# Ledger of designs, part 472: VH-VL binders against q9umr5

Target 1, 268 residues: q9umr5
Amino acid sequence: SYKPVIVVHGLFDSSYSFRHLLEYINETHPGTVVTVLDLFDGRESLRPLWEQVQGFREAVVPIMAKAPQGVHLICYSQGGLVCRALLSVMDDHNVDSFISLSSPQMGQYGDTDYLKWLFPTSMRSNLYRICYSPWGQEFSICNYWHDPHHDDLYLNASSFLALINGERDHPNATVWRKNFLRVGHLVLIGGPDDGVITPWQSSFFGFYDANETVLEMEEQLVYLRDSFGLKTLLARGAIVRCPMAGISHTAWHSNRTLYETCIEPWLS
Short names: E, the ipSAE of ESMFold2; O, the ipSAE of OpenDDE; V2, 0.75 times the mean of E and O plus 0.25 times the DockQ between their complexes.

## First folded at step 23 (VH-VL)

Design kj11 (framework fv_nofazinlimab; at its last look DockQ between E and O 0.70; V2 from the best seeds 0.84)
Fold by ESMFold2, look of step 23:
Order: C-alpha cells, then structure tokens, then sequence
Structure kj11 (fold): chain C 268 residues (1-268), chain A 122 residues (1-122), chain B 112 residues (1-112)
C-alpha cells in the first residue's frame, strides 16, 4: 500500500486549496491516505512560524505513528518552511519524500503579486526595519524575510530562517542537521513564472547576493559548509530538482502536468 | 506635523461594542505600527495589541479573550480598535500610539493620541 | 507575560531634590539584536503619556538632562537629579522585547 501523505498549506491559505491535488493522488495512487492539515488557516498563517511548527508537530505525530513504514510531506509555499523545521526538530520522524512546492527556502525579498499594486518597489528595501525587530518577528512573513542588503541584521534578528538554515549559531544546530538528514528524498519544485516567490530560485535554495545576482544552491555558504545537510543530501542522490515554467503561485497544487511530472513519482 | 487624532468619547451599555478610530497624519502611515493601550480611571496602563498596517496584521493581548479587534485602513491612514461584549470594568481611556523602526532598533509609542473615554454603564 | 514591577509606587519628593524609580522585569529584556527594549513614560495630570527614555538610557528629544535611565537585563532605574514642579505625574516603565508588551504599575511622583 502507498505511504500516507501529509499536506501543509501556505500563507493566507486553507485546506480547500488542495482539492485538485487530492483528486490527482486518488487517481494515480488509489487507497492513499491523504491528510491536509487544517491548522493556522487564513490570517492564522501569520502566527510566528515556531508556533506553527509546534502545532503541526502535534498534528503529525499520530499520523506518523500509524504509518511505521513512513509518510510523505507535500508542503506548499510558506508551508515548506514549516515542514523543513519539522524535519529538523523531530528526532523520530519517518518522512520519506519531502516535497517542497514553490517554497521560499532561502527566504523572500519581494511583495506578493496580488498585493504589489498597493506597495511601491522601494517598500521591499525598507521592510527590514520592521521585519528585523521584535514586532516584525511576531509574524510569519518576517520570519523568512531575507534582505540581501542587510545581511548582518538578518543574521542577528531572524528567529526562524537564519536558524534552520544554520546561518546563525544555535545550540541545536548539530541535532537539527542529523534529524533533517533522516529524510529519504528532498523534492524541490518551483519556476520562473511563480510571480510571488522572489527570487523564484529560493524554492531551489538559490538566493540573491548583495548585488541581487542569484547564486544557485551550490554557490550558497549554507551548502558549501553543509550547515543543515544540503551537500550531504545531494551527494547521496537524495535531492530532486523539478523546475516548471508557466505556473503561477496559486496554481502549483492544481496543475495536472506538474503533479504527474514532479510529485507523482515520489509518492511511493 | 506628526499627530494621531482619536474619535470622541462614548457612553455604552454593558454587552454592546465600541469602535475607536485613530487617524494618522504627517507621516507615512504604512511604515509604522500602531499600538492600543487603555487606562481605567485612577489605574495604570494596559496594553491591548498592535497592528502593522503594511501587512494588515495585528497581534492581540490574550487577556482580552478575543473581544478586541484591531484593523487599519491604509487609504485613510486610520487605525481602529473594536471592543465587544463590554463590561463595567472596560470603562477607561483608550489610547493609540505609534511605533517607529530603523536600522538600530524599534521605538514604541513616540506619538500618542489624545485618548478616547469609553464609559460602560447600566 | 513579562511582569514589570516598579518601586516605589508613591514617591513624595521635595522640590530640587533627587528622585529614583526602580523597575524590575520577570525576564531579561535583551533582544537578539543586543538591544534592551526598556522604555520610560511620564503622564502629567490630565494628559496623555509621553515617552521620556527608550532603549534603557536614550532620552527622547525635548526631555531635560535631569532625567536619566540606567540598568541591564532585568533591573532598571529612572533618575531625576533635581525634581521640578513640572515633574509631577505618574511614571511607567514598559518593556517591548516580549509579546505581550507590558507596563509597570506606575510610580506617582508628588511634591511634598
């Protein structure tokens, strides 16, 4: 039988958004138990990411316990950061495939497309003032805001992303790396027409340097130092990169070609 | 000049709701946060919550048991605080106050509104 | 919630004499950026509160030099070197490091 699938949604999102994904799984992998976690919906997705990680952890424990052969995670947008943190903090997780569906894994430095008309481009250059404060860090958006022009503020102030990326010293960094490396496969999905994740290469652990030139995963210090296990996973053949053009941010979980190409092969 | 102007005093019955406005002028509204604080007669200051208008995101003190709602209208540079299921102990002056941010830190409540007296009487 | 405890709660002072107000927090107020977000506010009779001090010791613009703040971690002090008649009012410490933000109980300063 197929391993159960756990789905974690993104910012301003809810479980209903995944109805098409559920249909695709049922058609190709009949009998698969799929759970779309119904936590932190809508505005509650603005809660600090560590609060969300704790709540989702409590929800996944019984599902994993019922499936000793393992489970799969499909984690969309902000949800991919929640899932990566889960893999770091759970020393007993049994996740085979971690499927990261257009998630800002190295951070975000841009406004969302459907809010962009309200904010000038210079707004992203000033958000660091709010985000790198106690006030800003109380919201999920700021927990993964990554201003390439204020790297020292990011490294000091980030309560979440700089920690799970191993960019700031943390007493648990070694344990978190060990736990993350228990995953069977890391499946990275995203594309240039996403329109929200900025840079879109963040979904593949790429990100801007200080000149806003995108450095690929293998050029990132966190990869080169193997801070949380990316180099080890790549050498093990456990990282799958599945870029796809022509898909907007809200369409990743409702595109059949994307599902068949990038998701379906990993739902053993 | 930077200022916060609040709506006028209100007298309310127990069990009803009140909505206090806080209109900002003289600065870029969306670049700051707005805090809400209250002070019962002869008592100290209590923190209710805050909003970051650029995100439309608010944080509420759980002490008020989901009775407080804080919103902002960026088009009018106005923040709102609504308190529902009013009780006699909610009689207080309600203040809004601005929170500033820069590369060196955060700076709460540099500018205060004049206060809005809300009286809850049977 | 972080508890902020002020001492004394009532402070009668002779004009021209010094005054000192203590504020203790139940948790460290040092945030990960190395700043300590401890603030002092003054509320004169019949007025809105006014910020005097931010980040432990930094005076706001227009605040006289006779006001000074000090302290670290969990223990903080506001001092007035020479009390003047205009200093009558209630003084509050407030932490903004932790959610929810919390105030001390207030210290009422009165002229003897």
Amino acid sequence: as target 1 above (268 residues)
Amino acid sequence: QVQLVQSGAEVKKPGSSVKVSCKASGYTFSSYAISWVRQAPGQGLEYLGYIIPIFGAANYNEKFKGRVTITADKSTSTAYMELSSLRSEDTAVYYCARVDFDEYGSYPMDVWGQGTMVTVSS
Amino acid sequence: DVVMTQSPLSLPVTLGQPASISCRSSQSLVWRDSNTYLNWFQQRPGQSPRRLIYKVSDRDSGVPDRFSGSGSGTDFTLKISRVEAEDVGVYYCMQSTHWPRTFGQGTKLEIK
Scores: ipSAE 0.853, ipTM 0.944, lowest interface PAE 0.7, mean pLDDT 92
Fold by OpenDDE, look of step 23:
Structure kj11 (fold): chain C 268 residues (1-268), chain A 122 residues (1-122), chain B 112 residues (1-112)
Amino acid sequence: as target 1 above (268 residues)
Amino acid sequence: QVQLVQSGAEVKKPGSSVKVSCKASGYTFSSYAISWVRQAPGQGLEYLGYIIPIFGAANYNEKFKGRVTITADKSTSTAYMELSSLRSEDTAVYYCARVDFDEYGSYPMDVWGQGTMVTVSS
Amino acid sequence: DVVMTQSPLSLPVTLGQPASISCRSSQSLVWRDSNTYLNWFQQRPGQSPRRLIYKVSDRDSGVPDRFSGSGSGTDFTLKISRVEAEDVGVYYCMQSTHWPRTFGQGTKLEIK
């Protein structure tokens, strides 16, 4: 039998978005119990990410308890950050594969058409003023806003990303690293034609430096310092990178080729 | 000049809803947030919630248990506060106020509306 | 919620004399080891509140220099060096570091 699959949606998303993914899993892995968590849907996905983490934790704990052999997580977009944090705070999770599906794992700093829709009167360069404040940090989108030109503000103000990355010191850093390292495999999925995740390499823990040059995962301080276990995971062959071109952000969960190439191999 | 102009006084029955407007002028509406505060007669100030118009998102004081809805229309530079399931205890002057942001921090409520009296009585 | 406690709640003052209002928070108002978001508001009779002080000690434009704010962490003070007739009203401290935002009970300043 196949291990249960838990699916976590993204920003302004719902369980309905994953109908194709469910079909793919059912077809290729018959009998798999798939649970798409219907929490913080739509506008509720703007709630602080830590609040979401707690909510999702309450939902996954019973599922994990019924699956002693382990579970797989498929976490889409913003959901990927929720899941990473979830695995960091849970000392007893049994996640075999953590599939990060086009998630801004190293943060977001983009002014794409998608962001213009969300922030029609905003500019990327000025969003830090709002996001790096007590007011902005009450919203999920600001919890992973990563302005490379205001690193000091990011490090100090980020209530979520800087903490789960271990970029800001906190008393739980060691424990969170230990917990996260319980994961069997970290599967990172994304691509250059995403159009939302900016830079798209963020899905692979790449990100801008101060000159907006994209650096790879291995060049990031979080990797070099192994602040939350990326270096350790890579060393033991637990990180899988699956880039794919030609896929827009809203199609990652509905592309059969992507599923067969990047997702299915890790559902066992 | 920067100003916030609120809608007029309201008289409501218990169980009904009230929607107060706050029109902003003299500044870029989307660059700021709008807070809502109320004050019962002879009482102190109570924070209801705020909206960041550029996000189209609001945050609420849980004390009101989902009865408060704050919205904003960027095209008219107007914020709204709707309070449902009104009770006599909701009788108060309701204020909107501007929240500012810059690289040095946030600056709450530097400009206030004139207030809107909402009376809830049977 | 962060509890803001003001003292005194009633403050009768002789014209020309100094006044002092205390505000204590139930927890530190330092946000991310940077700014402290403690504000003071004045509400004159029949008027909307007016911000006097933000970030503990910064005065708003147009606020007379006889008003001053001080403090750190959980203890804050608003001082009026020489009370004038126009200073009559209720003064509120407010924290904007934590959610939800919370006000003190208010201090009613009156002339003796």
Scores: ipSAE 0.913, ipTM 0.955, lowest interface PAE 0.5, mean pLDDT 95
ESMFold2 (binder alone), look of step 23: mean pLDDT 91; pTM 0.936

Design kj12 (framework fv_nofazinlimab; at its last look DockQ between E and O 0.75; V2 from the best seeds 0.85)
Fold by ESMFold2, look of step 24:
Structure kj12 (fold): chain C 268 residues (1-268), chain A 121 residues (1-121), chain B 112 residues (1-112)
Amino acid sequence: as target 1 above (268 residues)
Amino acid sequence: QVQLVQSGAEVKKPGSSVKVSCKASGYTFSSYAISWVRQAPGQGLEYLGYIIPIFGAANYNDKFKGRVTITADKSTSTAYMELSSLRSEDTAVYYCARVDFEYGSYGMDVWGQGTMVTVSS
Amino acid sequence: DVVMTQSPLSLPVTLGQPASISCRSSQSLVWRDGKTYLYWFQQRPGQSPRRLIYKVSDRDSGVPDRFSGSGSGTDFTLKISRVEAEDVGVYYCMQGTHWPRTFGQGTKLEIK
């Protein structure tokens, strides 16, 4: 039988969004127990990410306990950051495949098409004023906002991303790295036509330098320092990069070709 | 000139709801948050919650969870606080106050004039 | 919730004399950026509160220099070097570091 699969949703999202993904798994891996977690739905996805990590941890413990051979995680968008933190804080996780489905793993710095509907002018150059404050850090978007033009503010103010990346000193860094490294595979999925994750290469641990030039994962200081284990995982052959063009942000979990190419092989 | 102008005093019956408005002018509304604070007669200040209009998201003091709703309308530069299931203990002056992200001083740099809400049968 | 404790709660002062108001928090108010988000507000009779001091010691524009703030960590003080008649009112400290934001009980300053 196949290992159980746990699905974690993204910002402004809910468990219903994954019904097509569930169908694909049932068709190709019959007998797989799939649990789509129904926590922090809709506007509750704006709660601080550490609060979400705690809630999702409580939900996954019994599932992992009932599956001693291991589980898989499929974590979409903001959910991929929740899952990465989960793998760091859980001494006892048994995750084999961590499938990061278009997640802003190195952060977000983007005026998406959807933001333009809400705001009359571009906001990305000014959002750091809100996000790098005690008030802004009480919302999930700001927990992974990464302004490449204000890196000093990011490093000092981030309550979440700078910590799980090991970009700021903290007493748990060694333990978190050890826990994260117990994952069997890290499967990175994303693509240039996503339209929301900015830069889209954040889904592959790439990000902007100060000139908004995208540096790939292997050029990032967090990789070079191996601060949370990326260099070790890559050297071990445990990182799978699966880019796919032509998929918008809301379509990653409802595209059969994407599933068959990037997800299915890792659901042992 | 930065101003927050609130709606007028209200007299309400127990069990009803009240919605207080806070019209902002003289600054870029989306670059700031709006806090709501109340003061019962002869008493101190009590923090209800705040909204960051650019996120369309509010944070509420758990003391009021389930009864308070804070919203904003960016097109009119107006924030709203609605308190439901009113009780006599909700009689207070309700203030809106701005949170300054532009210069980073944050905490309630400009206050509205206050709105008296009286709850009586 | 972070408890903010002010003392004294009532402060009668003779004109021209100094006044001092203490505010203590139940937790450190130093945020992760190294800054301390402690505020002082003045509420004159019949008026809305007015911010006097932000970030422990920074005076708002138009606030007389006889008002000063000091302190660190959990212990903070507002001082008025020479009390004037216009200073009558209630003074509140507030912390902005932790959710929810919380106020002290208030200190009523009166002229003897």
Scores: ipSAE 0.843, ipTM 0.928, lowest interface PAE 0.7, mean pLDDT 92
Fold by OpenDDE, look of step 23:
Structure kj12 (fold): chain C 268 residues (1-268), chain A 121 residues (1-121), chain B 112 residues (1-112)
Amino acid sequence: as target 1 above (268 residues)
Amino acid sequence: QVQLVQSGAEVKKPGSSVKVSCKASGYTFSSYAISWVRQAPGQGLEYLGYIIPIFGAANYNDKFKGRVTITADKSTSTAYMELSSLRSEDTAVYYCARVDFEYGSYGMDVWGQGTMVTVSS
Amino acid sequence: DVVMTQSPLSLPVTLGQPASISCRSSQSLVWRDGKTYLYWFQQRPGQSPRRLIYKVSDRDSGVPDRFSGSGSGTDFTLKISRVEAEDVGVYYCMQGTHWPRTFGQGTKLEIK
């Protein structure tokens, strides 16, 4: 039988968004038990990410316990960060494939129409004043806001991304790295036509330098220092990068070609 | 000339709802947050919650068990605080206050004049 | 919730004399950025609260220099070097580091 699949949604999202994905999985892998977690939907997805991690942890623990053979995680957008954190804090997870579906794994510093209503263009450059404070960090969006022009503030104030990345020292860094490395495969999915994740390479652990030049994963300090295990995962062939063009952010979970090419091969 | 102007006093019956407005002027509304604090007669200050208008999102004190709703209208630079299922203990002066993000002081640097809400049968 | 404890709750002071208010938090107010988000507010009779001090020791513009804030971690103090008649009112400390934000009980400063 196929291993159970757990799906975690993104910002302002809900389980309904994954109806097509469920259909694809049912068609190609009949009998698969798929659980789309209906937690922190809609505006509740603005809750602090650590709060979300705790909630989702409570939901996935029973599922994992019933699946000794292992489970697969499909985590979309903001959900990809939640899942990465889950795998970092759980010392007994049994995740075979962690599929990061268009997630801002290295953070967000975007200027897109999708986020325009939240972040006017004139405010994006100044969002650090809000996000890198106790007030801002009480919202998920700020938990992975990564301003390349204010790196020191990011490193010091980030309550979530800087920690799970091991960019800021903390007493759990070694343990979290060990836990995360329990994953069988890390499947990174994203593309240049996403229109939301900015830069889109963030889905592949690429990100801006201080000049807003996009550097690849292998050029990132988190990789070079192997702060949370990326270098180790890559070395053992556990990282899969699946870029795809022509897919908008809201279509990653509902594109059949994308599913067949980037998701299905890792469901077993 | 930064100021917050609140709506007038309210008298409400138990079980009803009240919605207080706070109109901001003299600064860029989206560069700050609005917090709500209340003070019962002769008592101290109690923090209800706050909203970050550019996010359209608010954080609430769980003590109020979902009775408080804070919203903001960026087009009018006005924040609102609605308290439902009113009880006599909700009788208080309700304050809105600006949270300073722009200059990094944070906290509430400008306060409204307060709105007295009286809940009585 | 973080409990803020002020002392004293009543502070009678002679004009021209110094005053000191203590504020203690039940846990450290140092945030992960290393900053401490402790505030002092003054509320004169019949008026809205007014912020005097932010981040432990920084004075707001227009606040007389006779007001000063100090402290670290869990212990904080507001001092008035020379109390004036206009200083009569209730003083509150507030922490902004943890959610929910919480205030001290207030210290009522009166003239003897």
Scores: ipSAE 0.922, ipTM 0.960, lowest interface PAE 0.5, mean pLDDT 95
ESMFold2, look of step 23: ipSAE 0.839; ipTM 0.925
ESMFold2 (binder alone), look of step 23: mean pLDDT 91; pTM 0.935
ESMFold2 (binder alone), look of step 24: mean pLDDT 91; pTM 0.935
OpenDDE, look of step 24: ipSAE 0.921; ipTM 0.960

Design kj13 (framework fv_nofazinlimab; at its last look DockQ between E and O 0.80; V2 from the best seeds 0.86)
Fold by OpenDDE, look of step 23:
Structure kj13 (fold): chain C 268 residues (1-268), chain A 121 residues (1-121), chain B 112 residues (1-112)
Amino acid sequence: as target 1 above (268 residues)
Amino acid sequence: QVQLVQSGAEVKKPGSSVKVSCKASGYTFSSYAISWVRQAPGQGLEYLGYIIPIFEAANYNDKFKGRVTITADKSTSTAYMELSSLRSEDTAVYYCARVDFEYGSYGMDVWGQGTMVTVSS
Amino acid sequence: DVVMTQSPLSLPVTLGQPASISCRSSQSLVWRDSNTYLYWFQQRPGQSPRRLIYKVSDRDSGVPDRFSGSGSGTDFTLKISRVEAEDVGVYYCMQGTHWPRTFGQGTKLEIK
């Protein structure tokens, strides 16, 4: 039998968005128990990410307990960060494949049309004033705002991303790294035509330097220092990168070709 | 020049709802947040919640158990606070106040004049 | 919730004399950025609150220099070097570090 699949949605999202994904899984892997977690939907997805991590943890623990052979995680957009944190804090997870579906794994610093109302161009350069404060950090979108021009503020004020990345020292860094490394495979999916994740390479742990030049995963300090296990995972062949062009952000979970190429191979 | 102007006094029956407005002027509305604080007669200050208009997102004090709704209209630079299922204990002066993000002081640097809400049978 | 405890609750003062108000938090108010988001507000009779101090010791524009804030961690103090008649009112400390935001009980300053 196929291992159970747990799906975690993104910002302003709900389980309904994954109806096509469910169809694809049922068609190609009949009998698979797929659970799309209906937590923190819609506006509730703006709750602090650590609060979400706790909620999702409570939901996945029973599922994992009933699946001793392991489970697969498909985590979309903001959900990818939730899942990464989840795997970091859980010392007993049994995740075989962690599929990060167009997630801002290295953070967000964009003003795309999709998020223009949240991050207008005029605000992007000044959003650090809001996000790197107690007020801003009480919302999920600020929990992974990564301003390359205010790195010190990011490192000191970020309540979530900087911690799970191990960019700021904390007493759980070693344990979180150990826990995260329990994952069988890390499947990173994203592409240049996403239109939301900015830069799109963030889905592959790439990100801007101080000059807004995009650097690859292997050039990032988190990789070089192996702060949460990326270098180790890569070395043992556990990281899969699946870039795809021509996919908009809201279509990653609803594209058959993408599913067959980047998702299905890891649902065995 | 920066000011917050609130709507007028309200008299409400128990179980009803009240919606207080707070119109901001003299500054860029989207660069700040609006908080709501109330003060019962002869009592101290109590924090209800706040909204960041640029995010259209609000955070609420759980003490009110979902009775408070804070919204903002960026086009009119107006914030709103709605309190439902009113009780006599909700009788208070309700204040809106600006949260300063721009200059890094945060907290509430400008306050409205207050709106008296009386709940009585 | 973070409990803010002020002392004293009533503060009678002679004109021209100094005044001191204490505010204690139930936990540290130091945030992740190493700032401490402690505020002092003044509320004169019949008026809206007015912010005097932000981040423990920074004074708002227009606030007389006879007002000063100090402290760290969980213990904070507002001082008035020479009390004037216009200083009559209730003073509140507030923490902005933790959610929900919470105020002290207030200290009523009166002239003897």
Scores: ipSAE 0.925, ipTM 0.961, lowest interface PAE 0.5, mean pLDDT 95
Fold by ESMFold2, look of step 23:
Structure kj13 (fold): chain C 268 residues (1-268), chain A 121 residues (1-121), chain B 112 residues (1-112)
Amino acid sequence: as target 1 above (268 residues)
Amino acid sequence: QVQLVQSGAEVKKPGSSVKVSCKASGYTFSSYAISWVRQAPGQGLEYLGYIIPIFEAANYNDKFKGRVTITADKSTSTAYMELSSLRSEDTAVYYCARVDFEYGSYGMDVWGQGTMVTVSS
Amino acid sequence: DVVMTQSPLSLPVTLGQPASISCRSSQSLVWRDSNTYLYWFQQRPGQSPRRLIYKVSDRDSGVPDRFSGSGSGTDFTLKISRVEAEDVGVYYCMQGTHWPRTFGQGTKLEIK
């Protein structure tokens, strides 16, 4: 029998987006209980990420309690940040595979294709003025906005990403690291043709330096200091990197080859 | 010249809705937020909510129990506040006010002239 | 909600004399960036509110230097060094650090 799977959606998203993924799981792992959480859908996905984490925590507790052998998480886009925070704040989680499906794990710094309708010209260089304010931090997009040209503002103003990355001092850092390290596997999925996650290497904990040159995960200070456990997980063989080209942001959960290559092996 | 110009006074029956407009000029509308604040006769100021037009997203004070809706039209540089299920205690002057992200002073640097909304039978 | 408490609520003052208005918050107004988002507004009779002070002590353009703000944490003061006739009105403090933003109850400044 297979461990239950919990699915967490992304920005402006809903549970319907995962119908093909559910079909693939049913075909390859029949009898798997899959729950796609329908919280904070549509515009509610703009609520502060800590509010979302609390709501999703309340939803996953009974599912995990009924599955003492463990569960798997599949978390898409913004949902991957929600799930990583869940792994840090829950001292009683029993997650084996955390599958991060094209999530901006080191942040976002880019005009995305889905924002082009709203932004006829580039706004990324000025968005820090909104995001690193008390008003801006009350919206999820700003909770993981990471302007590499204003790192001092990011480090001080971020209510979410700088905390879960261990980039700002806080009293729970040791406990959050301990909780995160209880995950069995961290499966990182993304690719160069995503078109939304910017830089796309954010899905693999890579990010821009001040010159907009991508530093890979192993070059990041949070990795080198092992601030939330990435170095420990990699040394333990618990990090799986599964890049795939040719997949746009909205297609990650509806591509069979991706599922078979990057997801299926981890749904024990 | 930065300016917020609101729509005219309204007289409404209990149970109906009112929609107040706030037209902005003299600045880049999308670089700022618009707040809504009201003042009942002889009373202080009460914060209703705000919108960040570039996100098309608003934040609302829970006190109004989901009766307030705040929107913006970037093409006309106009924000709107709609209050539904009106009661007599909603009689107030309603103000829009700008939140300054450009210079980082934030809290309501420019105010509209106010819109009197009277709710009576 | 953060409660903002002003004192006094009524402030009669002689022209040319100083005036002082206190504002206290139920929680610290220091935001994570180390700034304190405490504001002062003036509402003259029959007019919209006008911002005087932002970030505790910074005067807006066109605000006379006889207005000054001070304080930290939870305790704040607006001072008028020499009250003029045009200063008549109601003064409000507001906090911008916490959601929802909240105002003090107001201080009515009157000329004796």
Scores: ipSAE 0.844, ipTM 0.928, lowest interface PAE 0.7, mean pLDDT 92
ESMFold2 (binder alone), look of step 23: mean pLDDT 91; pTM 0.938
ESMFold2, look of step 24: ipSAE 0.826; ipTM 0.923
ESMFold2 (binder alone), look of step 24: mean pLDDT 92; pTM 0.941
OpenDDE, look of step 24: ipSAE 0.925; ipTM 0.961

